# Designs tried in a protein design chat: VHH binders against Rho GTPase-activating protein conundrum (conu). Part 22

Target 1, 207 residues: Rho GTPase-activating protein conundrum (conu), of Drosophila melanogaster (Fruit fly) (q8t0g4r359to565)
Amino acid sequence: VSINALIRRDQQVTGTDSSLVPLFLEKLIGELLRRGSREEGLLRIGGHKQKTELLYNELESTFYQNPDNLDNLFRTATVHELSSLLKRWLRELPQPLLTNELIQLFYQCHTLPSIDQMNALSILCHLLPPENRNTLRSLLSFFNIIINLKDINKMNVHNVATIMAPSMFPPRYIHPSDNNSIAEQVRMAAQCCRLTNILILRGEKLF
Short names: E, the ipSAE of ESMFold2; O, the ipSAE of OpenDDE; V2, 0.75 times the mean of E and O plus 0.25 times the DockQ between their complexes.

## First folded at step 29 (VHH; framework vhh_8h63_2)

Design zc4 (from y3 with D56E; at its last look DockQ between E and O 0.78; V2 from the best seeds 0.00; counts 0 for: pae E 3.5 > 2)
Fold by OpenDDE, look of step 29:
Structure zc4 (fold): chain B 207 residues (1-207), chain A 119 residues (1-119)
Amino acid sequence: as target 1 above (207 residues)
Amino acid sequence: ELQLVESGGGLVQAGGSLTVSCAASGSIYSIYAMGWSRQAPGKERELVAGIDTGGETYYAKTVKGRFTISRDNAKNTLYLQMNSLKPEDTAMYYCARDEYSWGYDFDYWGQGTQVTVSG
């Protein structure tokens, strides 16, 4: 389900205008912060695969039928299952968070000098659909909260950027058709990581 | 096709040491995070140790200070040195790799190597 569709459903359920961030994501981030912000390896450590799959399917199929059950569903999950859910959701969006139209432009920012990258990324962020922009903003804020606790959870900006880069730049949208070039794959992965790092570091300044 | 083949398991007495290895093939070994998980009978599979592409490591609390994970990119081989083994460490040990490179959210697994600690 697209972010836009989720927002529409949220509005239908709540009867009010939302922050343009999917409700489940706000709850998920809230739970991760409450229970997991101080956990070592948060976002890096994967949850139980079958349990994560069940969470994902439950969210996709029944959340809007019983939104009040979401808190209980998240409460019974480990923080690592929840973080795996977050990453999976981002990667399996029908279009990437950065959108089909803009994700290549985001990626191409790696070719710009450092002094120009922030401005370019900021412009692109403003070109995102409002729901995508606010969702990105919320995620970057969440990442920075985690990073601020790096002495405890051991997740610095580089670690978080490395872990989240494939979700921000899903391989199916970025990787070349030639998957046999090791050098190209390594280079592209590194570039995605660096761009994700910049996005996180700049945070609110992008918007 | 990615293949992960574990070896080195066996029977060892409590307090003993053992090194398990994992040979990886059919993938770009050096750009993926790797790790070890274990599963005891009747228990869920649990992460034991991970090593990312930068060489940073993670250890479960139950093995920290006793186990050491390392990788040799030139040999496409992952290692787990296990010291001061306890009966509670008895499990099938699996080599694992992340599908999306960087984390310990493992998607690929080997067939496993059995580690049994007596005593």
Scores: ipSAE 0.284, ipTM 0.680, lowest interface PAE 1.9, mean pLDDT 90
Fold by ESMFold2, look of step 29:
Structure zc4 (fold): chain B 207 residues (1-207), chain A 119 residues (1-119)
Amino acid sequence: as target 1 above (207 residues)
Amino acid sequence: ELQLVESGGGLVQAGGSLTVSCAASGSIYSIYAMGWSRQAPGKERELVAGIDTGGETYYAKTVKGRFTISRDNAKNTLYLQMNSLKPEDTAMYYCARDEYSWGYDFDYWGQGTQVTVSG
């Protein structure tokens, strides 16, 4: 289910104005912060695969429509299962968070000098549909809170950028051919990590 | 088409040491975090140790201080040195990687190598 569809469904279920961020994501981030911000290896360490699969299937079937049940459901899962769920949700979106139209432009910013990269990324963030933009902003804010606690959780900006780069730049949208040389694939992965690093470091300044 | 082949398992006495290794196929080994999981009969598979592309390591609390993970990127080989072994360490040990988040959220495993620790 797309981000816009989730937000419209949130409005129908709650009857309130939307923050333009899917409610389930706000609740997921909230639980990750409450229980996980001080956990070593948060985001990096995965949860139990069968439990994560069940959780994802439950969300896909009904829970996007039942915000009160989300808090209770998430509290029964470990923070590492919730981290796996976040990464899976981003990976399984019908189009990427950065959209079909813009994701290649986001990626191609790697070709620019550093100051131009920051400006180009900010422009691209403003070109995103409001739902995608606000969702990205919320995610980057979450990552920065984790990074501010790096002495406890051991997740510095480089760690978070590396772990989250494939979720921000899913491989199928960046290099789907599989006929690139391994050296080229490694270079493209590094570029996605660096761009994700810049997005995280700029954070609110992008918007 | 990528393959992980574990070796070095066997029978060892409590208090002893053992090294298991994993030959990883493909030159993309250097862009994945790798690690070891283990599964005892009737138990869930658990993360034992991980090492990322930069050489930063992670250890489960039950093995920290006793086990050491390392990788030899030139040979595409991952190692787990296990010291001060206990009967509770008896398990099938799987070499693993995280293809889609480049961390320790493992989604691909080898066939495993059995480690048995007798009292």
Scores: ipSAE 0.329, ipTM 0.685, lowest interface PAE 3.5, mean pLDDT 84
ESMFold2 (binder alone), look of step 29: mean pLDDT 80; pTM 0.805

## First folded at step 30 (VHH; framework vhh_8h63_2)

Design zd1 (from y3 with T53V; at its last look DockQ between E and O 0.47; V2 from the best seeds 0.00; counts 0 for: pae E 5.5 > 2)
Fold by ESMFold2, look of step 30:
Structure zd1 (fold): chain B 207 residues (1-207), chain A 119 residues (1-119)
Amino acid sequence: as target 1 above (207 residues)
Amino acid sequence: ELQLVESGGGLVQAGGSLTVSCAASGSIYSIYAMGWSRQAPGKERELVAGIDVGGDTYYAKTVKGRFTISRDNAKNTLYLQMNSLKPEDTAMYYCARDEYSWGYDFDYWGQGTQVTVSG
């Protein structure tokens, strides 16, 4: 289910104005902050694989039935299972958070000098549909709260960027043909990590 | 299909050293994060060490300074050098990889290799 579909359904079910961020994500981030912001290795350490799969399937069912059941669903899971759920949700979106239309432009910013990268990324953030932009903003805010607690949770900006880069820049959207070149794959991964690092460091300044 | 095969476990005296290795199929080490976890009898499996796509490493507090993780992309092999071993390090050691992200959210495991440290 797409970000826009979730937001439209949220408005229909709750009858309230939307922040243009899926309610599921707001609740997931809230739970991760409440239970996990001081947990060593948050985002890095994964949950039990089968439990994460069950959570994802229940999420799809909850979306069709009653979003208010999200609180109960999240309480059944460890913080590491919720972390794995976030990463999986981002990967399973019908199009990437950065959209089919813009993700290649986001990636190509790696070719620019560093000052131009920051400006170009900000312009691209303003070009995102409001739902995607607000969702990205919320995620970057969440990452920065985790990073501000790095003395406790041991998650610095480099750690978070490295872990989240394939969710932000899924490889299938960057290089549609698979050339199986190890050197090329390593370069792409490093560039996606660097761009994700810049997005996190700029945070609110992008918007 | 991915295969992870650990080797190099065995019996070692406290204070000694041991290297365990993990042979992997394909070019897995250029994109995916990998690591080592261990499970002592009656305990939960715990993350011991990890190495990400950029070569940055992570170590559990209990092994930091004594263990070193590394990888050899030419041989598709992950290593864990264990120095100053203690009886508390006795466990089954598992090689693992992260398919979902480039972090240590491991979702595939090898068969394990036993490390026993005697007193």
Scores: ipSAE 0.120, ipTM 0.516, lowest interface PAE 5.5, mean pLDDT 83
Fold by OpenDDE, look of step 30:
Structure zd1 (fold): chain B 207 residues (1-207), chain A 119 residues (1-119)
Amino acid sequence: as target 1 above (207 residues)
Amino acid sequence: ELQLVESGGGLVQAGGSLTVSCAASGSIYSIYAMGWSRQAPGKERELVAGIDVGGDTYYAKTVKGRFTISRDNAKNTLYLQMNSLKPEDTAMYYCARDEYSWGYDFDYWGQGTQVTVSG
């Protein structure tokens, strides 16, 4: 389900104007912050695969049937399962968070001088659909909260960027110059990490 | 195709030491975070230790201070040095790798090597 579709569903369920961030994600981030912000290796450490799978499937099938049960469901999961859920959710969106239209442009920012990257990324952020933009903003805020506790949870900006880069720039949407070149794949991955790092570092200033 | 082959398991007395190894093939070893998971009978598989591309390490609370994870990229080999072993450490130990290279959200495991610690 697309972010836009989720927002519409949320509005139908809540009857109120939305922050344009999926309710699911707001709740997930909230739970992660409450329980996991100080947990060592948050986002890096994966949850139990089967439990995470069950959790994901449960949410996919029943969230809108009983939105009030979401908190209860999250409470039954470890913070690492929840973090795995977050990464999986982002990766399995019908289109990337940065959208089919803009994700290549986001990626191409790696070719710009550092002084131009910020402005370019900011422009692209403003070109995102409102729901995608707000979702990105929310995620970046969340990441920065985690990073601010890096002395405790051992997750600095580089760590978080590295872990989240595949979710921000899913490989299926980002293509190396040579698909058969391992070196190119590695370089591409590194670029995605760097861009994710910049996005996180700039945070609210992008918007 | 990725192949992870663990070795070095065996029977050891409590308080003893053991090193397990994992030979990785079919991928660029150096670009992936690697780790060890273990599974005891009747228990869930749990993360024991991880090491990322930069050499940062993570240890489960239950093994911190006793186990050391390391990697030799030239040999495509992952190691787990286990000291001060306890009966509670008895488990099948699996070499693991993340699908997306960077984290300890492991998706691939070897066949495992059995570690048995007698009390």
Scores: ipSAE 0.331, ipTM 0.701, lowest interface PAE 1.8, mean pLDDT 91
ESMFold2 (binder alone), look of step 30: mean pLDDT 80; pTM 0.806

Design zd2 (from y3 with Y32W; at its last look DockQ between E and O 0.87; V2 from the best seeds 0.00; counts 0 for: pae E 4.2 > 2)
Fold by ESMFold2, look of step 30:
Structure zd2 (fold): chain B 207 residues (1-207), chain A 119 residues (1-119)
Amino acid sequence: as target 1 above (207 residues)
Amino acid sequence: ELQLVESGGGLVQAGGSLTVSCAASGSIYSIWAMGWSRQAPGKERELVAGIDTGGDTYYAKTVKGRFTISRDNAKNTLYLQMNSLKPEDTAMYYCARDEYSWGYDFDYWGQGTQVTVSG
């Protein structure tokens, strides 16, 4: 289910939601922060694959409805299952968070000098549809809260950027110039990690 | 295409040491975070140790201080050095990787190597 569809459904169920962030995501982030912000390896350690699959299927089958049901569902899952759910949701979006239209431009920022990279990424963030922009902003804020607690959870900016890069830049939307070259695929992955690192470090300054 | 092959398991006495290894072949080994999971009889798989591309490590509390994970990117090989082994460490040990988040949310495992610790 697309971010726009989730926002429209949220508005139908709860009335106006000016946040333009899917309600289920706000609740998921809330649980991850409440129970997991001080857990070693949060985001990096996954939940049981079978349990994560069941959780994702339950959300999809109910179309992310009824906020009270979400609270109950999330409370019965471990923080690592919730972490796996977040990563899976991002990868399973019908269009990437950074959109089909803009994701290649986000990626191509790797070719720019560092000051131009930061400025270009901010411009691209402003070009995102409001739902995508606000969802990205919420995710980056969440990542920065985790990173601020790195002395406890052991998750520094490098760790989070590396883990989240494939969710921010899903490889199926990023095309290295020689798809049969292992070296080029490794370079593309490194570039996605560096760009994700910049997005996290800039955080609110992007918006 | 991709193959993860564990080796080095066997029978060892309690208090002993053992090293298991994992040979990786095919695709893009060097960018994966990798690790070891284990499955004892009648139990679910559990994460034992992980190591990311930058060398940062994680250990389950039950093995911290006794086990050491390492990787040799030039040889595409992952190692788990197990010291001070206990009977409860008896399990099938699986080498694993996380393709989609490059963390320890594993999505691919090898066939495993049996480690048996007798008292």
Scores: ipSAE 0.270, ipTM 0.651, lowest interface PAE 4.2, mean pLDDT 84
Fold by OpenDDE, look of step 30:
Structure zd2 (fold): chain B 207 residues (1-207), chain A 119 residues (1-119)
Amino acid sequence: as target 1 above (207 residues)
Amino acid sequence: ELQLVESGGGLVQAGGSLTVSCAASGSIYSIWAMGWSRQAPGKERELVAGIDTGGDTYYAKTVKGRFTISRDNAKNTLYLQMNSLKPEDTAMYYCARDEYSWGYDFDYWGQGTQVTVSG
């Protein structure tokens, strides 16, 4: 389900205009912040795979049937399961968060001088659909909150960027010039990490 | 295709030491976080240790101070040095990799190597 579709469903369920961030994600981020912001290795450490899978399937099938049950479901999960859920949710989007149209442009920002990268990324962020833009903004805010507690949770900007880079720049949408070249794959991965790092570091300033 | 092959498991007395190894092939070894998980009979598989691309390490509370994870990128090999082993450490130990987040959200496993610690 697309972010836009989720927003529409949320509006139907709540009867009010939303922040254009999926309600599911808002609740998930809220729970992660509440319970997990100080946990060592948050986002880095994965939850139990089978439990996470069950949780994901349960939410996908029942969320809009009973939105009020979401909190209860989250409470039964560990923070690491919830973080795994977040990453999976991002991966399972029908299109990348940065959209099919813009994700290559986002990636190509790695070719720009550092002084131009932020401006370029900001422009691209403004070109995102409102729901994608607000969702990205929300995620970046969340990441920065986590990073601000890095002395406790051991998650600095590099760690978070590294972990989230595949979700921001899914390999299926970002292709090296040679898929058989390890060197190129490494370079591409590094670029994705750097761009994700910049996105996180700039945060609210991008918007 | 990625292949993870664990070795080095065996029977060891409590208080003893053992090193398990994992040979990784068919993928970019150095840019992916690697780790060890274990599963005891009747228990859930649990993360034991992880090492990221930068060499940072993580250890489960139950093994911290006793186990050491390391990697040799030149040999595409992951190691887990286990000291002061306890009967509670008895489990199938799996070499693991994170396919999606380059963290410790492991989802790919080898066949495992059995570690048995006698009391």
Scores: ipSAE 0.400, ipTM 0.727, lowest interface PAE 1.6, mean pLDDT 90
ESMFold2 (binder alone), look of step 30: mean pLDDT 80; pTM 0.813

Design zd3 (from x4 with D61K Y108H; at its last look DockQ between E and O 0.71; V2 from the best seeds 0.00; counts 0 for: pae E 4.2 > 2)
Fold by ESMFold2, look of step 30:
Structure zd3 (fold): chain B 207 residues (1-207), chain A 119 residues (1-119)
Amino acid sequence: as target 1 above (207 residues)
Amino acid sequence: ELQLVESGGGLVQAGGSLTVSCAASGSIYSIYAMGWSRQAPGKERELVAGIDLGGDTYYAKTVKGRFTISRDNAKNTLYLQMNSLKPEDTAMYYCARDEYSWGYDFDHWGQGTQVTVSG
């Protein structure tokens, strides 16, 4: 289900204006920070695949229920299962977080000099629909909290950017063909990692 | 289709060394994080070591300082050098990759190679 649909359902369940970030995501990030911010290899290491699948399916089925049910559900999972859930959710969105309309422009920023990349990425962030923009902002804030604790969790900005790049720039939206040469796929991946690194490092300055 | 074949396992005395390798058929695209997991009898599979797209490495606390992961992209081969082996290192060692991220949330494995550390 799309970010817009989740936001509309959140508004119906709570009866209030929302932060324009899916409530489940806020709760997921909260639990990851509470239990996992000091865990070595957070985001990098996965949990049990069967449990992650159950979590994903329950997330789909519980969206009309009390938000505290999400907290209870997440409590039964390890932080690594919750990390796998986040990555899977981002990869399985009906369109990418950066939208079908803008993701190629985000990617093409790699062709610009570094100062122009920062400005162009900020402009593109402002062009995102508000729900996508606020969700991106929340994710980047979360990543920055993790990297601020890198001496404990061993996740520096390069690690986080590399691991999360395919969630930010899913390859199927950048290169829809499987026929690309291996060399081109490597270059694309490196560029997505660099762009994700810039997004994380800019953080709040993008918005 | 990526296929992974491990080799180099065997019996080793405690304190000894062993190198296991993983040959990939269908190319290891260097865009995948690759690594090694192990599974001891009666235990769950655990991450041992990983190497990401940029060449950065990760090691489980139980093996850090004793094991070294490396890869040779020209030969499509991943290696795990294991030194100062302990009986607790006895396990089936699996070469693996992560499809959903470029991390060590492994979802594809080879058939494994047995490492047995006696004494």
Scores: ipSAE 0.231, ipTM 0.596, lowest interface PAE 4.2, mean pLDDT 83
Fold by OpenDDE, look of step 30:
Structure zd3 (fold): chain B 207 residues (1-207), chain A 119 residues (1-119)
Amino acid sequence: as target 1 above (207 residues)
Amino acid sequence: ELQLVESGGGLVQAGGSLTVSCAASGSIYSIYAMGWSRQAPGKERELVAGIDLGGDTYYAKTVKGRFTISRDNAKNTLYLQMNSLKPEDTAMYYCARDEYSWGYDFDHWGQGTQVTVSG
């Protein structure tokens, strides 16, 4: 389900104006912050695969049937399972968070001088659909909260960027110049990490 | 196709040391986070150690200070040096890789190598 579709469903369920961030994600981030912000290796460490799968499937099938049960469902999961859920959710979106239209432009920012990257990324962020933009903003805020606790949870900006880069720049949407070149693949991966790092570092300033 | 082949397991006395290895093939080894998981009889599979693309390592609390994970990208090989082994370390040890690259959210495992620590 697309972010836009989720927002519409949320509005129908809540009857209130939306923050344009999926309710599911707001609740998930909230729970992660509440329980996991100080957990070592948050976002890096995966949860139990089968449990995470069950959780994901449960949410996909029943969330809007009983949205009030979401909190209870989250409480039954470990923070690492919830973290895995977040990453999976982002990867399973019908289109990337940065959208089909803009994700290549986001990626191409790696070719710009550092001084220009911020401005370029900011412009692109403003070109995102409102729901995508707000979702990105929310995620970046969440990441920065985690990073601010890096002395405790051992997740610095580089760690978080590395972990989240595949979700921000899914490989299926970003292709190296030569698919058969290991070096190119490595370079591409590194660029994605760097861009994700910049996005996180700039955070609210992008918007 | 990705193949992970573990080796080096065996029987060791408590307090002893053992190194298990994992040969990875069929993928770009250097762009994936790797790790070790273990599963004891009747217990869930648990993360033992991980090493990410930057070389940062993670260890489960139960093995921290005793186990060391390392990788040789040139050889596409992952290692787990296990020192001061305890009977509680007895398990099938699995080489693991993250499907999406760069965390310890492992999706792929080898067939495992059995480590048995006698008391």
Scores: ipSAE 0.364, ipTM 0.712, lowest interface PAE 1.6, mean pLDDT 91
ESMFold2 (binder alone), look of step 30: mean pLDDT 81; pTM 0.820

Design zd4 (from w4 with L53T; at its last look DockQ between E and O 0.31; V2 from the best seeds 0.00; counts 0 for: pae E 10.3 > 2, unsure alone 64.5 < 65, grease 24.4 > 24.2)
Fold by ESMFold2, look of step 30:
Structure zd4 (fold): chain B 207 residues (1-207), chain A 119 residues (1-119)
Amino acid sequence: as target 1 above (207 residues)
Amino acid sequence: ELQLVESGGGLVQAGGSLTVSCAASGSLYSFYSMGWSRQAPGKERELVAGIDTGGDTYYAKTVKGRFTISRDNAKNTLYLQMNSLKPEDTAMYYCARDEYSWGYDFDYWGQGTQVTVSG
């Protein structure tokens, strides 16, 4: 399910104005911060794949009908399973967080000089639909809280950017599979990591 | 389609060293975190070491300081150097890919290579 559809469902169920961030994501981030912000290797260390798969399928099939049970669902999972859920959710969106229309432009910012790169990324963030923009903003805020605790959790900005880059820039949207050489894949991965690093470091300044 | 082929396992005396490797083919290997897991008879499979796309590493407490994971993205190859081996390191060692996390059950894994430590 898309971010827009999920936000419309949240409004329908709660009867309140939306922050334009999916309710499940706000609760997921909240639980990750509450239980995981001080856990060594948060985001990098994963949970059981089969358990994460079941959690994702449960989320997709039932919890959008009854959002009040999200807290109970998340409590049954380890923080590492919740981290895996976040990454999977981002990768499995019907269109990427950065949208079909803009994700290539986000990626191509790697070709710009550093000052132009930062400005272009900010412009692209403002061009995102409000739901995608607010969701990105919330996610970057979460990453920065984790990074501020790096002495405890051992996750610096480079670690977070490297781990999250494939979720921010899913490979299927960056390069057609039939045009990818190994050398291109290595370069592409590095550029996506670098761009994700910049997005995290700029954080609120992008908006 | 992704294929992971482990090699380099064998019999080694306690205190010895061994390097296992994993060749990957038919995939966007460089976009994944990779890892080594192991499973001894009657035990749950456990993550031994992981390495992300940027080269940062993780090690289980039982192997930290003795094992070193590395990857060569140009050759699509993952390595695990195992030093100071102990009989409790005896296990089937699996190379694995993980799009989402370094965990107990990766989203794809190889056939495994047996490491047996005598003594």
Scores: ipSAE 0.005, ipTM 0.343, lowest interface PAE 10.3, mean pLDDT 81
Fold by OpenDDE, look of step 30:
Structure zd4 (fold): chain B 207 residues (1-207), chain A 119 residues (1-119)
Amino acid sequence: as target 1 above (207 residues)
Amino acid sequence: ELQLVESGGGLVQAGGSLTVSCAASGSLYSFYSMGWSRQAPGKERELVAGIDTGGDTYYAKTVKGRFTISRDNAKNTLYLQMNSLKPEDTAMYYCARDEYSWGYDFDYWGQGTQVTVSG
């Protein structure tokens, strides 16, 4: 389900205008912050695979049937399962968070000088659909909160960027110059990590 | 195809030491975060230790200070040095790799090597 579709569903369920961030994600981030912000290796450490899978499927099938049950479901999950849920959710969106139209442009920013990267990324962020933009903003805010506690949770900006880069730039949407070149794949991955790092570091300044 | 082959398991007395190893296939060993998980009978598989591409390490609270994870990229080999072993450490130990390279959200597993610690 697309972010836009989720927002529409949320509006139908709540009867009110939303922050244009999926309610599911807001609740998930809230729970992660509440329970996991100080947990060592948050986002890096994976949850139990089968439990995470069950949780994902349960939420996908029943969330809008009973939105009030979301909190209960989250309470039954470990913070690492919830973080796995977050990463999986982002990766399994029908289109990337940065959208099919813009994700290549986001990636190509790696070729720009640093000062131009910031400006370009900011422009691209403003070109995102409102729901995608707000969702990105929310995620970046969340990441920065985690990073601010790096002395406790051992997750600095590089760690978080590295972990989240595949979700921000899913490989299926980013193509190296040579698909058969391992070196190119490695370079591409590194660029995605660096761009994710920049996005996180700039945070609210992008918008 | 990726293949992870664990070795070095065995029977050891409480307080003893043991090193398990994992030989990983593929030319991109250094590109992936690696780790060890273990599973005791009747218990769920749990993360024991992880090491990322930058050499950062993570240890479960239950093994921190006793276990050391390391990697030799030239040999495509992962190690777990286990000291001060306890009966509670008895489990099948699995070498693992993250599908997305960077974290300890492991998706690939070896067949495991059995570690048994007698009291």
Scores: ipSAE 0.394, ipTM 0.735, lowest interface PAE 1.6, mean pLDDT 91
ESMFold2 (binder alone), look of step 30: mean pLDDT 78; pTM 0.793

